Miniprotein binders against Serine/threonine-protein phosphatase CPPED1 (CPPED1). Designs and how they scored, part 12

Target 1, 314 residues: Serine/threonine-protein phosphatase CPPED1 (CPPED1), of Homo sapiens (Human) (q9brf8)
Amino acid sequence: MSAAEAGGVFHRARGRTLAAFPAEKESEWKGPFYFILGADPQFGLIKAWSTGDCDNGGDEWEQEIRLTEQAVQAINKLNPKPKFFVLCGDLIHAMPGKPWRTEQTEDLKRVLRAVDRAIPLVLVSGNHDIGNTPTAETVEEFCRTWGDDYFSFWVGGVLFLVLNSQFYENPSKCPSLKQAQDQWLDEQLSIARQRHCQHAIVFQHIPLFLESIDEDDDYYFNLSKSTRKKLADKFIHAGVKVVFSGHYHRNAGGTYQNLDMVVSSAIGCQLGRDPHGLRVVVVTAEKIVHRYYSLDELSEKGIEDDLMDLIKKK
Below, E stands for the ipSAE of ESMFold2; O stands for the ipSAE of OpenDDE; V2 stands for 0.75 times the mean of E and O plus 0.25 times the DockQ between their complexes.

## First folded at step 5 (miniprotein)

Design ru (from R1 with I65L; at its last look DockQ between E and O 0.43; V2 from the best seeds 0.00; counts 0 for: pae O 9.9 > 1.5)
Fold by ESMFold2, look of step 6:
Structure ru (fold): chain B 314 residues (1-314), chain A 94 residues (1-94)
Amino acid sequence: as target 1 above (314 residues)
Amino acid sequence: SPAEKILNEIIRLARQVLEQAQKYGNTEIAQEALQIIREAVQALENGDEQRLEEALYLLRMALSLIAQELGNPDVIRLARQAIKLVEDAIETLQ
């Protein structure tokens, strides 16, 4: 795959890795630890959804700014600090080439700069970030702005894989880019098997499934049966324990064999009844425990004692 | 040819979805899905071989979105029929 490499204050992923977590320092177990997962800030969607006016399409995002600032503030108050904050795609609403995309991008960058400097950002591409039909050009734009669209990194003996899941949904204009990710992924999964990682975890925007591996295809919110079964089987064979996704703007998920699919609701626009929120993910030597918090709950009360006890165990 | 018959049937069903859904599609998500369907159908009708596979993938996605957004039984039935043919067409291209 060829993609424009980018650098900056956000520790953008380059060379299929993340410099914030050098493998030489992070390849051995150092847990327990935790991280925060958010999804779908999607600046612009709240206005677009509430008006139904496609001609004006998301020309206001002040509410998303306030919600994301609230998320950042809640994260910054956490003690001990999370190891990183991952945003699981659909960073902004405007797709490549659409109005307001530059302005939404700059406002999100400004809000994210307020994240505590000790908490690295991990950015996952969603369909709104690279388009429903990605091309070399739309992927390059994403990489210039946010860093690589797929990469891996280590934290405390755990291998994290970030995937561009749109290649699994619609590779029609970028088959060579999909092939490059496929080859890279097989290599990373081989590393996971060979190293006997404490855990291996995947972030991707589009869920494998919403409830069950056997569910019907919906051609937007889940991956097709053939694709998701092939990926899930590869992940299980390599020892991947959990896939985290956004995209659905609702909490969902299930288990296929020993693989957990976790779909996390949105920071921004809600398409269901879940509150705006973040997911706390605790990694111990034995297991991965996670819980979704509303922004208000997390800001006012912090992390519940049972999770904090797991975080603080030696 | 069999391929042309499949594409013509996809176009016919997709236009029926547009016709039925037009009365109900007032949300931004619904309007974006309808616009994607229109553009994909136009690409298929023009015989744009450069965009054939792209149009099929987009049509599959947008038909599902509009069916879910509206929840109308007639739209759902038509969309499922069209999606089945679209999947057959994509498989043939592979």
Scores: ipSAE 0.013, ipTM 0.497, lowest interface PAE 8.1, mean pLDDT 86
Fold by OpenDDE base, look of step 6:
Structure ru (fold): chain B 314 residues (1-314), chain A 94 residues (1-94)
Amino acid sequence: as target 1 above (314 residues)
Amino acid sequence: SPAEKILNEIIRLARQVLEQAQKYGNTEIAQEALQIIREAVQALENGDEQRLEEALYLLRMALSLIAQELGNPDVIRLARQAIKLVEDAIETLQ
């Protein structure tokens, strides 16, 4: 299938950017806005987890379909519309080369096609999307399927950075791809500093940390102490105020200096006590405010008045 | 070889974790982690060089999950010991 036939229903990141947000129009602050953040729709995990069979890709995902459809319906009802909808990785459960990967991908694409066309999708790669140990081939498959694995875009003077966090977890099979992202990131962080962006925000699947920069290595749910510290220091030095992630299937987070680490719970499988949900993120000139909503709360009540007031204040 | 000794010790400790954790592992997370440990151990025992690195990473992850999920002091101790050896093995393969 040619790159043109993949003219799917949503704008894919290409050339390390998202064409839905022309940089020329989005480099200046234009007032408050908001976006929706989801994580880990991970089609196939709910059943796989319940049966203890996570390695076989998951053979049923009807519940994740329903949950993600509910999320899409909730988002589409929001007024004013969110600037974008970001999915912070683990889009599907079947890892590269596993059974049901194609079917899960097609079903998620089908569900995501129902997102209002005025709401761009921002897709982050997770370890299920590109593998625990990504290769050039798995990254290429992701890029072909969903768009660039790392990229940047501007919205109203805010710089958004999407990172492939799996390059920080295990780059052993793709050290050159990691190096390319590292170089690109350093350039983007330099731009953030030079252009005095209103805010800089990072999206990555794997959290830097769950609660503290000094927490022990979980070896799965967080990055290593060395890696997280290096990244956090780079982000802080560039004026990044918040990192959003998924992967943990729980709400978590903490602060390191002026950096807020936000771990958002899943649309799909819940590993904790959090409901299936989405995070509303309000960006003002001065601050970033966020709140997790259950799918039911967001569907029934929409965004609460206090957050809506922040969005409507010029 | 020193590498074989480390691998054998990893396998031994991981099996001890499996044995101990099975007594307490009634959560979905624990069951999944135990399954991953079992599969990783099997991969290591089979000597599949192509999967060795992956098996070690999966084993590290699953051992960490087990230690967190069960909160049993003996399991935690065994898991942490195994994790350390797995990390040493991963570093040796790099």
Scores: ipSAE 0.012, ipTM 0.226, lowest interface PAE 9.9, mean pLDDT 89
Fold by ESMFold2-Fast, scan of step 5:
Structure ru (fold): chain B 314 residues (1-314), chain A 94 residues (1-94)
Amino acid sequence: as target 1 above (314 residues)
Amino acid sequence: SPAEKILNEIIRLARQVLEQAQKYGNTEIAQEALQIIREAVQALENGDEQRLEEALYLLRMALSLIAQELGNPDVIRLARQAIKLVEDAIETLQ
């Protein structure tokens, strides 16, 4: 069954690329520009968390619908329009095969269909989307529903990489799929070096770290110390400037050498003191500047002039 | 069974987290995480087979959160020991 026949008109990544941004038109610098990043709408988590719901995947998610609708409305009102809207994983709460997963998925698709057609969606898989321990089956399900779990695309001379971070967390049931992503990633990073891209930017659900590269293993919110150091070194060698992640439901991050780790709080359920929100990311020839906005701030006031001025200046 | 041994060890460690963390758990975030840990432990102890995986998913997240929120070395140590076993429990139940 095709994704279009399932009632969705989304820009799904296919063949490890995103058709909305053809490489032949996007490989040379033509910024500055900006994009919007959200994470963890995670329909069902507010109910599951508030009640300790051990019976199913959270059987109520009206608040997450309203919050995500507010996010979409805020984004649609922005002028100029952002280049794309990326969701950094945990699209819904129910794990593969669990109750309410289908209903949560259909509701999210409905909400996301309201995004302005001129603003492509970039969808990143999270642990709730493909399982803490992914299998070939759970990966295939995600790809049918939302598009490829890892892919690359170019925007105005900047290389964007979307990674399936669950292969870094626990590849034990799909070692060949993990190896395929590793090989593909090494090839993409080689391309970044060879083509002297303006910037290279990574999106993945699980943060490399929450505060510092040398922090202890958390065993859930960060990648293991050995894995995060290996990935960070590969990214730094290829000229990657920043990794954007969700998963933590709090704003966090730090810097390791010249690589920024940026963890964005959730559109949906909060596990800290941050408001429900979105991150505005401005890309100039020289630097990447970002700021987290509450949904109310972005809806009422839009993007602050200091960020927008970066797009207007040569 | 192997699953029963892992689940019993998770319950033991989670109960020790509850005992240690209750001394410090006076923030809203800490209280919410502690309540999730209590609900999950109850589901595991009652042997509610239909609830086991969901309880383990919530427990892993809540244990990590309470360790981060309180920053107490004993809470962190006990929580991390339990979290490591949660994935083994889920895999064994499959």
Scores: ipSAE 0.710, ipTM 0.893, lowest interface PAE 1.6, mean pLDDT 90
ESMFold2 (binder alone), look of step 6: mean pLDDT 83; pTM 0.820

Design se (from R2 with Q32L Q68E E87Q)
Fold by ESMFold2-Fast, scan of step 5:
Structure se (fold): chain B 314 residues (1-314), chain A 94 residues (1-94)
Amino acid sequence: as target 1 above (314 residues)
Amino acid sequence: SDTQEVLKRIIQLAEKVVQISREHGNEDIAELATQIIKEAVKALRTGDEQRLEEALYLLRMALSIIAEELGNPEVLKLARDAIRIVQQAIEDLS
């Protein structure tokens, strides 16, 4: 019995690739196209945050279910359909081994099964998904549940890279896994340069920075200054144009040289003033254009004509 | 003794954040900070590594948010000092 027939109709990454987009068919420019980006549905966080609960992994998450169902319904109504729906980490709130983790996971799987079968899911690991200090065991659990923690795929001549940013935050319990990702990333960036991809785009849970490459270390919301500079320089050298992240539960970002850092606010718990929402990302031959939509805006009005015109004009 | 000194310093910094938040009329922020700090203090006292890590990351998150909401340079400096102490505690537990 196939994974699709088993009711698991997600296009899960395996072997560091995403089978929904075979490289042989996707290596040439076939745009323009668009995709939808969400972050931090994080089932359990709203109650845990409001009560300061650090013990129980969040024992209530009905609001996050409703918000994520609204997001899925909005995405399913879009015409034309987006090429994929990416979730930039923190799928659930309960850390590995914590109470409610299994129940949160099964509820999220149920909600995500409602995504139109024609729209592949791209799942990025966050700190709550694999732990702040990941281990071989927590990474393996994530890969069994959701698919590979890092991988690449091609869509219409554009290279997409999904990274496990927890290896950059704290690899102390799994240094060999961090080294494997580093080697793999260097190989992927070399491929991007050699094949002259139309664009290269990175998804990772933790932002490089929130406002500026030279900002102080936050020790939680941004990668350390030494790490972010090394990664940003590697990305720039390979022609990466944008990094998309979650984690901050607010819209943020900036530009370093020709690299955009885009931080998207949450589907679930908001920590700032942004509405619960999704980011629409339009990819043209010349540029990448994106805009954050509240769930209500996207549900009621869909995507604004100025963005849709970029997709419809040949 | 080392753990008790870290706890004492975190409590002192937390009390200062609560005081500044109330002085600026931000009772909701003061209440949230108080709740998260109480949970972090409980976690530090138990010595459970996973619980400690979770509490310390929530504390760092709360301090960053509070500093941004208040927009006060003194609060931002205080929050950064608290985050450095919390980060040292995490490293010492590893």
Scores: ipSAE 0.044, ipTM 0.517, lowest interface PAE 5.4, mean pLDDT 83

Design sf (from R2 with Q32L M61L E87L)
Fold by ESMFold2-Fast, scan of step 5:
Structure sf (fold): chain B 314 residues (1-314), chain A 94 residues (1-94)
Amino acid sequence: as target 1 above (314 residues)
Amino acid sequence: SDTQEVLKRIIQLAEKVVQISREHGNEDIAELATQIIKEAVKALRTGDEQRLEEALYLLRLALSIIAQELGNPEVLKLARDAIRIVLQAIEDLS
């Protein structure tokens, strides 16, 4: 095993699982616990956005490096340590084949190597990571660099599912890969039902919706109404409690029946009024409680006592 | 002002959409982008920063789709729809 794969930083998901969390040790309730969620570090976007450069991957990303380093430093200082750090897609801005992609990727790898060895990293693909219309080639490139694009893992009796949402957005160039994920997902949701998991939680880059299940199609920030309803109904039937996403570069979300849709704002470029930040997610036997923190808040003050008390006193 | 800078970028991106679309014979997309330029010029005195940022993001999406997938009718439809949403947002601000 290479040094880059040791220590939990680049534990590439393989065979649709994460070795950092062996199922045989994690299938029974052992909570409460918490994890940290970030989205859209998207190295290159701030410069590309500010200049209107839609053809290149953004030729400067020093601000995104500093923001992501601040995020890693804040996470590393937390006590007790979070169970894992998940990045909900758009790791870099340069799409497959675009200038600066290799340089942005190597810089992000360098920054992520600083994550505490005891905190496994969970990586979700976004549209900039595999393309708005993924191909077998762009998916394979992602899997070589970061690990499987979809997979499952267990932590303390909770099932986590990482999905490639680009197959839901536009599978036209890789229909067999989309079908494979659909079959795999149905199998995982069946396992969730059969094993009576404490909770099932989904990570995917594109939100099902931004405010409500019946909202109009945005054509970019949300999945189509027909697709989101089919997925939401499958999730609800299997006992999925929450879907976490990025993509929108703003905090958003809502609830459909017993399913929460949580859209987390970006570590990198902001499109709304939210600060650059991270979401703290606390998992108890009864509920999932989460709160968005600016990078400054989390690094200076840590996690507020009301959230930490849920871990220490139950 | 931030609003004026955002509107200038909208105009620049829409001009690029017009150019690329015409080079590839997609006159309907070029016409929509031309309407964006006209409406953005009228909107220069409004100040809804969030809505203008959303419009910029959708124009960037449309331009990216046009550049990558120009010959695919389904993705060109997505670009047209995104451009129409931008146009509506600008008109609402005018």
Scores: ipSAE 0.007, ipTM 0.359, lowest interface PAE 8.1, mean pLDDT 84

## First folded at step 6 (miniprotein)

Design fb2 (from fb with I61L; at its last look DockQ between E and O 0.76; V2 from the best seeds 0.00; counts 0 for: pae E 4.7 > 1.5)
Fold by OpenDDE base, look of step 6:
Structure fb2 (fold): chain B 314 residues (1-314), chain A 80 residues (1-80)
Amino acid sequence: as target 1 above (314 residues)
Amino acid sequence: SMKVKIEIRADSPETLEKVIEIVKEIAEILGLKVEITREGDTVRVEIEGVDPELLRMALSLIVREARELGAKVEFRIEKE
């Protein structure tokens, strides 16, 4: 056990699962619940973009600290408590081997330590976390720092799949790691079908698409048309109902057949007009309902009554 | 260095004005210097920088938003 493992700051994913949710206790539907989704705290990005230097910028991140602290405070005030808090990638700005990576990592860990211990963290890897072209070394660093890059867990009969989406974007330096995830995913999707899970939900950093399955390939914010189609068809065939992503620093999304693609805006830097915020996701037996809140709205007002009523209806 | 060149064509002057505003907004957010030239029904955008990621982001955003406005978009990436 590394000294960092002994410090027990949060439950890290290991062995392709999250021990905070024992499968034996969480395999059956027990009624409605909710979780909080954030994306792109990305400590250092605001400064980096202000200077037009994403590669070497990001030497200041006090604003992202304050925003993420506000998010944590808002989450900790929620009653009933969310089942977990998921961060959909780009945890820090500094890519592997870049300046300030250690300091940004330590500061984010410090902020996240203030999350109530009854609220497990679910950490998804983004392209800033493992690089645009991940290697075995960058994936290993992520796993050592944050936990497994892909894993599954159950909550109340719902299967959650965390994926490393960078393996779909550019696996050229780690083709064996991509293949291992592909095999693992096929097994998990088979289990989801066989066990008749109440729902299956995917978390990944890079969206399948922003608005439509048929949208043009862009060079950054979506997966290629061929890749997104294959994944979407695989997910639909397994009964996945929703994919949650970040990366876009804007709220976006669309539907493909019965698959909802939800792109959530950032806790950190914004590319559009969305406020800094978090998504509340309510899971009922029949449906998944979600709403984006500003940090201020969630801090001051909490969850709106219509969503709270869905959570309380057993 | 990397240079992105975008040509945006629209039948409406109002669409071209909106495109120019969007390009300026994206450039400001990303801290990029852009050259914008309007010639008739065409807006040309040149973005130069040392950060390929920011340039790809800018390109993706500009192309998407211009197409959503019904504009025709052509682009090229030049690597020096």
Scores: ipSAE 0.659, ipTM 0.889, lowest interface PAE 1.0, mean pLDDT 93
Fold by ESMFold2, look of step 6:
Structure fb2 (fold): chain B 314 residues (1-314), chain A 80 residues (1-80)
Amino acid sequence: as target 1 above (314 residues)
Amino acid sequence: SMKVKIEIRADSPETLEKVIEIVKEIAEILGLKVEITREGDTVRVEIEGVDPELLRMALSLIVREARELGAKVEFRIEKE
């Protein structure tokens, strides 16, 4: 039996790569292009938040279904089509072993199957998908369901790295798995330094920081000072220009030594005043330009003219 | 269960008023028991709840909002 899922809507990452974007076809600059970033659909969180019980209160998620369906419909209307749609973690709310996890997972799969076949999905693991303290077993479950927890792929001469950021938060029950990612990441960053890639971009669920590299640890939403500094320095040394994250359920970010940290707000439950939304990310030869849109605005008006001019420039 | 104690200081009475509004809003949304007292330029917040993850989220939201408004914030977490 084969674990590979050929074709279709889901191109589950395997072998630390994504078959939707074969490197031999994508390693040369072919921009400009754009992609759509969403985060935290987190089926179940709205109900859990309202009841104050994150473990057992997530027994309804119809609102998240409607919001994510709205996101898919907005994406499907876009012309020209985005190169891919990335979901930057916390796909569902129920953690491994918690009630409703299977049902939330199957409902999210059903909703995502409606994404246009020409727009590959890129799936990033969040703490709710893999557990706050991941184990070999919780990682295996994620990988069976969604594909590899870390991998890389090329689009139009740009190297994208997808990281399991929970290994940076709490690897205590899976030290060998963290070591494997560390070794793999060093190899990928070496490739980024050596190749004439146009840009290198990281997706990870947990932000390095929300405003500044030297901010205080905030107990939940950022990585610790020592950890985020080590990662940021590795990324900068390798020429990575931007990290995209979710997790905060609010828009945030800042710059450290030419590395941009971009935190994108949620499709699902809002913990601030941002509307439910998606981020349009335009990649040109010179720069990466991004803008957050509410689901309503994107669906009704599409992408604003200045970004469309960048997308269509040749 | 867990209890969180937060101490928030600001020179501006307007800033302290906004912080109190934010704490009340978060507590109402989350169904958390909160006590707020004010003494001069200091607001003290005590939050109690049984869900540790939810309490950590509330703590982080309050601390960041207060600091964004320019307040100085210290906190401690007490377990039963």
Scores: ipSAE 0.106, ipTM 0.577, lowest interface PAE 4.7, mean pLDDT 87
ESMFold2 (binder alone), look of step 6: mean pLDDT 84; pTM 0.808

Design h1 (from R1 with I65L Q68R; at its last look DockQ between E and O 0.56; V2 from the best seeds 0.00; counts 0 for: pae E 10.4 > 1.5)
Fold by ESMFold2, look of step 6:
Structure h1 (fold): chain B 314 residues (1-314), chain A 94 residues (1-94)
Amino acid sequence: as target 1 above (314 residues)
Amino acid sequence: SPAEKILNEIIRLARQVLEQAQKYGNTEIAQEALQIIREAVQALENGDEQRLEEALYLLRMALSLIARELGNPDVIRLARQAIKLVEDAIETLQ
C-alpha cells in the first residue's frame, strides 16, 4: 500500500495484523485502558428502510453522515483518548454491485478521516460490505478498500481478534477463504492459550447469538446453532471472554458459560428503540466493563464517573 | 426426481407462508421479507440454474426474518418447515 495509507488516518490491516499496535510494544499488560465500539453506520439504510427497498432504495445518506460525524466529534472530545475506535461492520448499505456503493464508501472515508490521528481505526467487515454470499472478488474489493477482513492485534497485553463472520454464515462461493480463516483462527487461539493473555476479545459483525446459545436459528441475525456452539467452545477453551458484534441494530446479548456475547446497536438506522450510539469498553486487569451511550449523552457529558474511575485504576 | 420434489415442496411451503403472512405482517421488515420471498420463489419456479443457490439462501434468510419478526405461531411453523427443506437443499449443493 502507499506510504500515505500506511501513515495516514487509516492504519489499514495488512498481513493479518494492524501496524498501529506493534506486537513487541503491546504484548504485556499496560491497562487499564478503553476503546470505543460503533456499529452499522450503513450509509444509505435509513432511506432504503423508509422506502421499503433494502436492495435499491438507498440513494440518500445525509442523515447517516451527520450521525457518524456526531460520533467522530464525540470520540475526538474524549479525555483521556481511547486506544482505538472499532466499527463493527456494515460500513455502508449498498452491497457489492448495487447502486451508490462507491459514493457511500467515499463519503464514509471522508467522515472517518476526521477521527483524531492519535486514535487508530479498527474496521470489521459486515454482510453489506462483502455481500450475503461473499466471493473471492467481493472479499478482495473489501480488502482493497478497508484492509484485511480478518486479523489480530495486541493492546496492553490483550489479544484482539477481528473475524469475517460472513464465512460462518455462507461460505458457499469461497470455501478456500473460509478454510484459510479457520486455520488462522486456530493458530491465534493457540497463541492466546499459550501466552495466558490478560484477556482475549473477538470482534465480528454477526453475533453468535442474541440472547442464548440455545435460541432458535434465524439465519439472519445469529449464526446457526451448530456453528455458534463450535465457535463459542473454541473461544472459551482459548480464554476469550467477550465477543462484540453489530448487525442487529439493537442492543442485545447474553452469556454462555464464561463467554459474553455483546450485541451493540447502530450509529445509523435503528430497528428498535435504542438511540443512535456508541459503546464504551473499559479493560481492567480483572474484567471488561462496557456501556452503551447515545451520541447526545457522550457528546454532552462524556464518560460517566464510575467508568472513568475504572479507566484510571492501576 | 428427489431433488425436483424437494424444490417443488419448498415452493409450495414458501407460497403458503406468503399467503398466511400477508394476514399478519405489515411492518417495514415484514414487507421487505415478503418481497424477497416472492422474488426467490419466482427464481426457483423459472428453473434458473445459475441463481438456484442464491435463491435458496435468500429464501432461508427471508423466511427466518419473517419467523423472528412476525409474532404469529402459524406463520412461524410454516416458515420453519420451509427452512428445514431449504437447508436440506443447500446442503446438497455443498
Scores: ipSAE 0.006, ipTM 0.357, lowest interface PAE 10.4, mean pLDDT 85
Fold by OpenDDE base, look of step 6:
Structure h1 (fold): chain B 314 residues (1-314), chain A 94 residues (1-94)
Amino acid sequence: as target 1 above (314 residues)
Amino acid sequence: SPAEKILNEIIRLARQVLEQAQKYGNTEIAQEALQIIREAVQALENGDEQRLEEALYLLRMALSLIARELGNPDVIRLARQAIKLVEDAIETLQ
């Protein structure tokens, strides 16, 4: 453990797992739980977007600080506490090698330090985090900064898979890293099938699709038809019920053969009509239920009674 | 070579996209996409074999992004034509 690791505000994923959830304690169903999902805090994008200057990494992010602080405060007030808080990529706006990357990173870390220590963070890599074309160096920087770019963990008999989706978008500079994830994923999906997990859930930044498996290739907001189909089929065959993503800065999604693709809107910059918000995800023995809340709704009202009742039912 | 012809046509179309999109591109996504297109085109023009595949993937993404962002029929048409050739080129490199 480097001295830098001991000062970390949060448990980072390491060895392709999250130590906050010991597998020996989390392999069996123990009843309903919930977690919070955010996406795209993306410190720097709001100003960048307003000025039309995306290339400079964003030179102001005070609004994203306030929004993410509001999110953290809302989460910390929740009772019972969520099992974890997942951020589905684009943590900061400045891509690898761009200005303000260090400052944005440190500010986000500062904000995330305020998350209740009983709520582990699950951090997913986005294209701004590791670049549109990831390299061994950009992946290493991410892993050093935030933890493993792909990993798995168990919570109450549910298998969670965090994927680096940028390996599916542009693996040209890191084909060996992509291959390593592919092999690891196949192993994890095999485990999911063999152990008869209560559920399997995937987190990745780039959506498989926004609305339909058959939608046209966007080549930015979705994966290619070939790639998405291969992944979806693998997930379905393993019993994955839901994939959560960000990247689109809008709520979207669809279903394919009982696989639910959930695209969650951003904590940060909104590109659509959705409010800044978080998704509450309730996991029961039979189903996964989720709802998007604005930061204001979640801060003021908390979780609605219908979802709370699902969490409290033993 | 046939490959060089395809590459040259990609470059030509991408430059046309840049020219058309610059007239309308006042959003950040548009500007980012345009910058990526410029960089990818430059990489392709420089004949850097090590960056060829990267440039093609980036170009595909950025062309799609700019077409979506601007919604301009001419940009969409040109971008789709270029994307098709880029995809063909990527498939030939695999």
Scores: ipSAE 0.038, ipTM 0.474, lowest interface PAE 2.7, mean pLDDT 90
ESMFold2 (binder alone), look of step 6: mean pLDDT 83; pTM 0.830

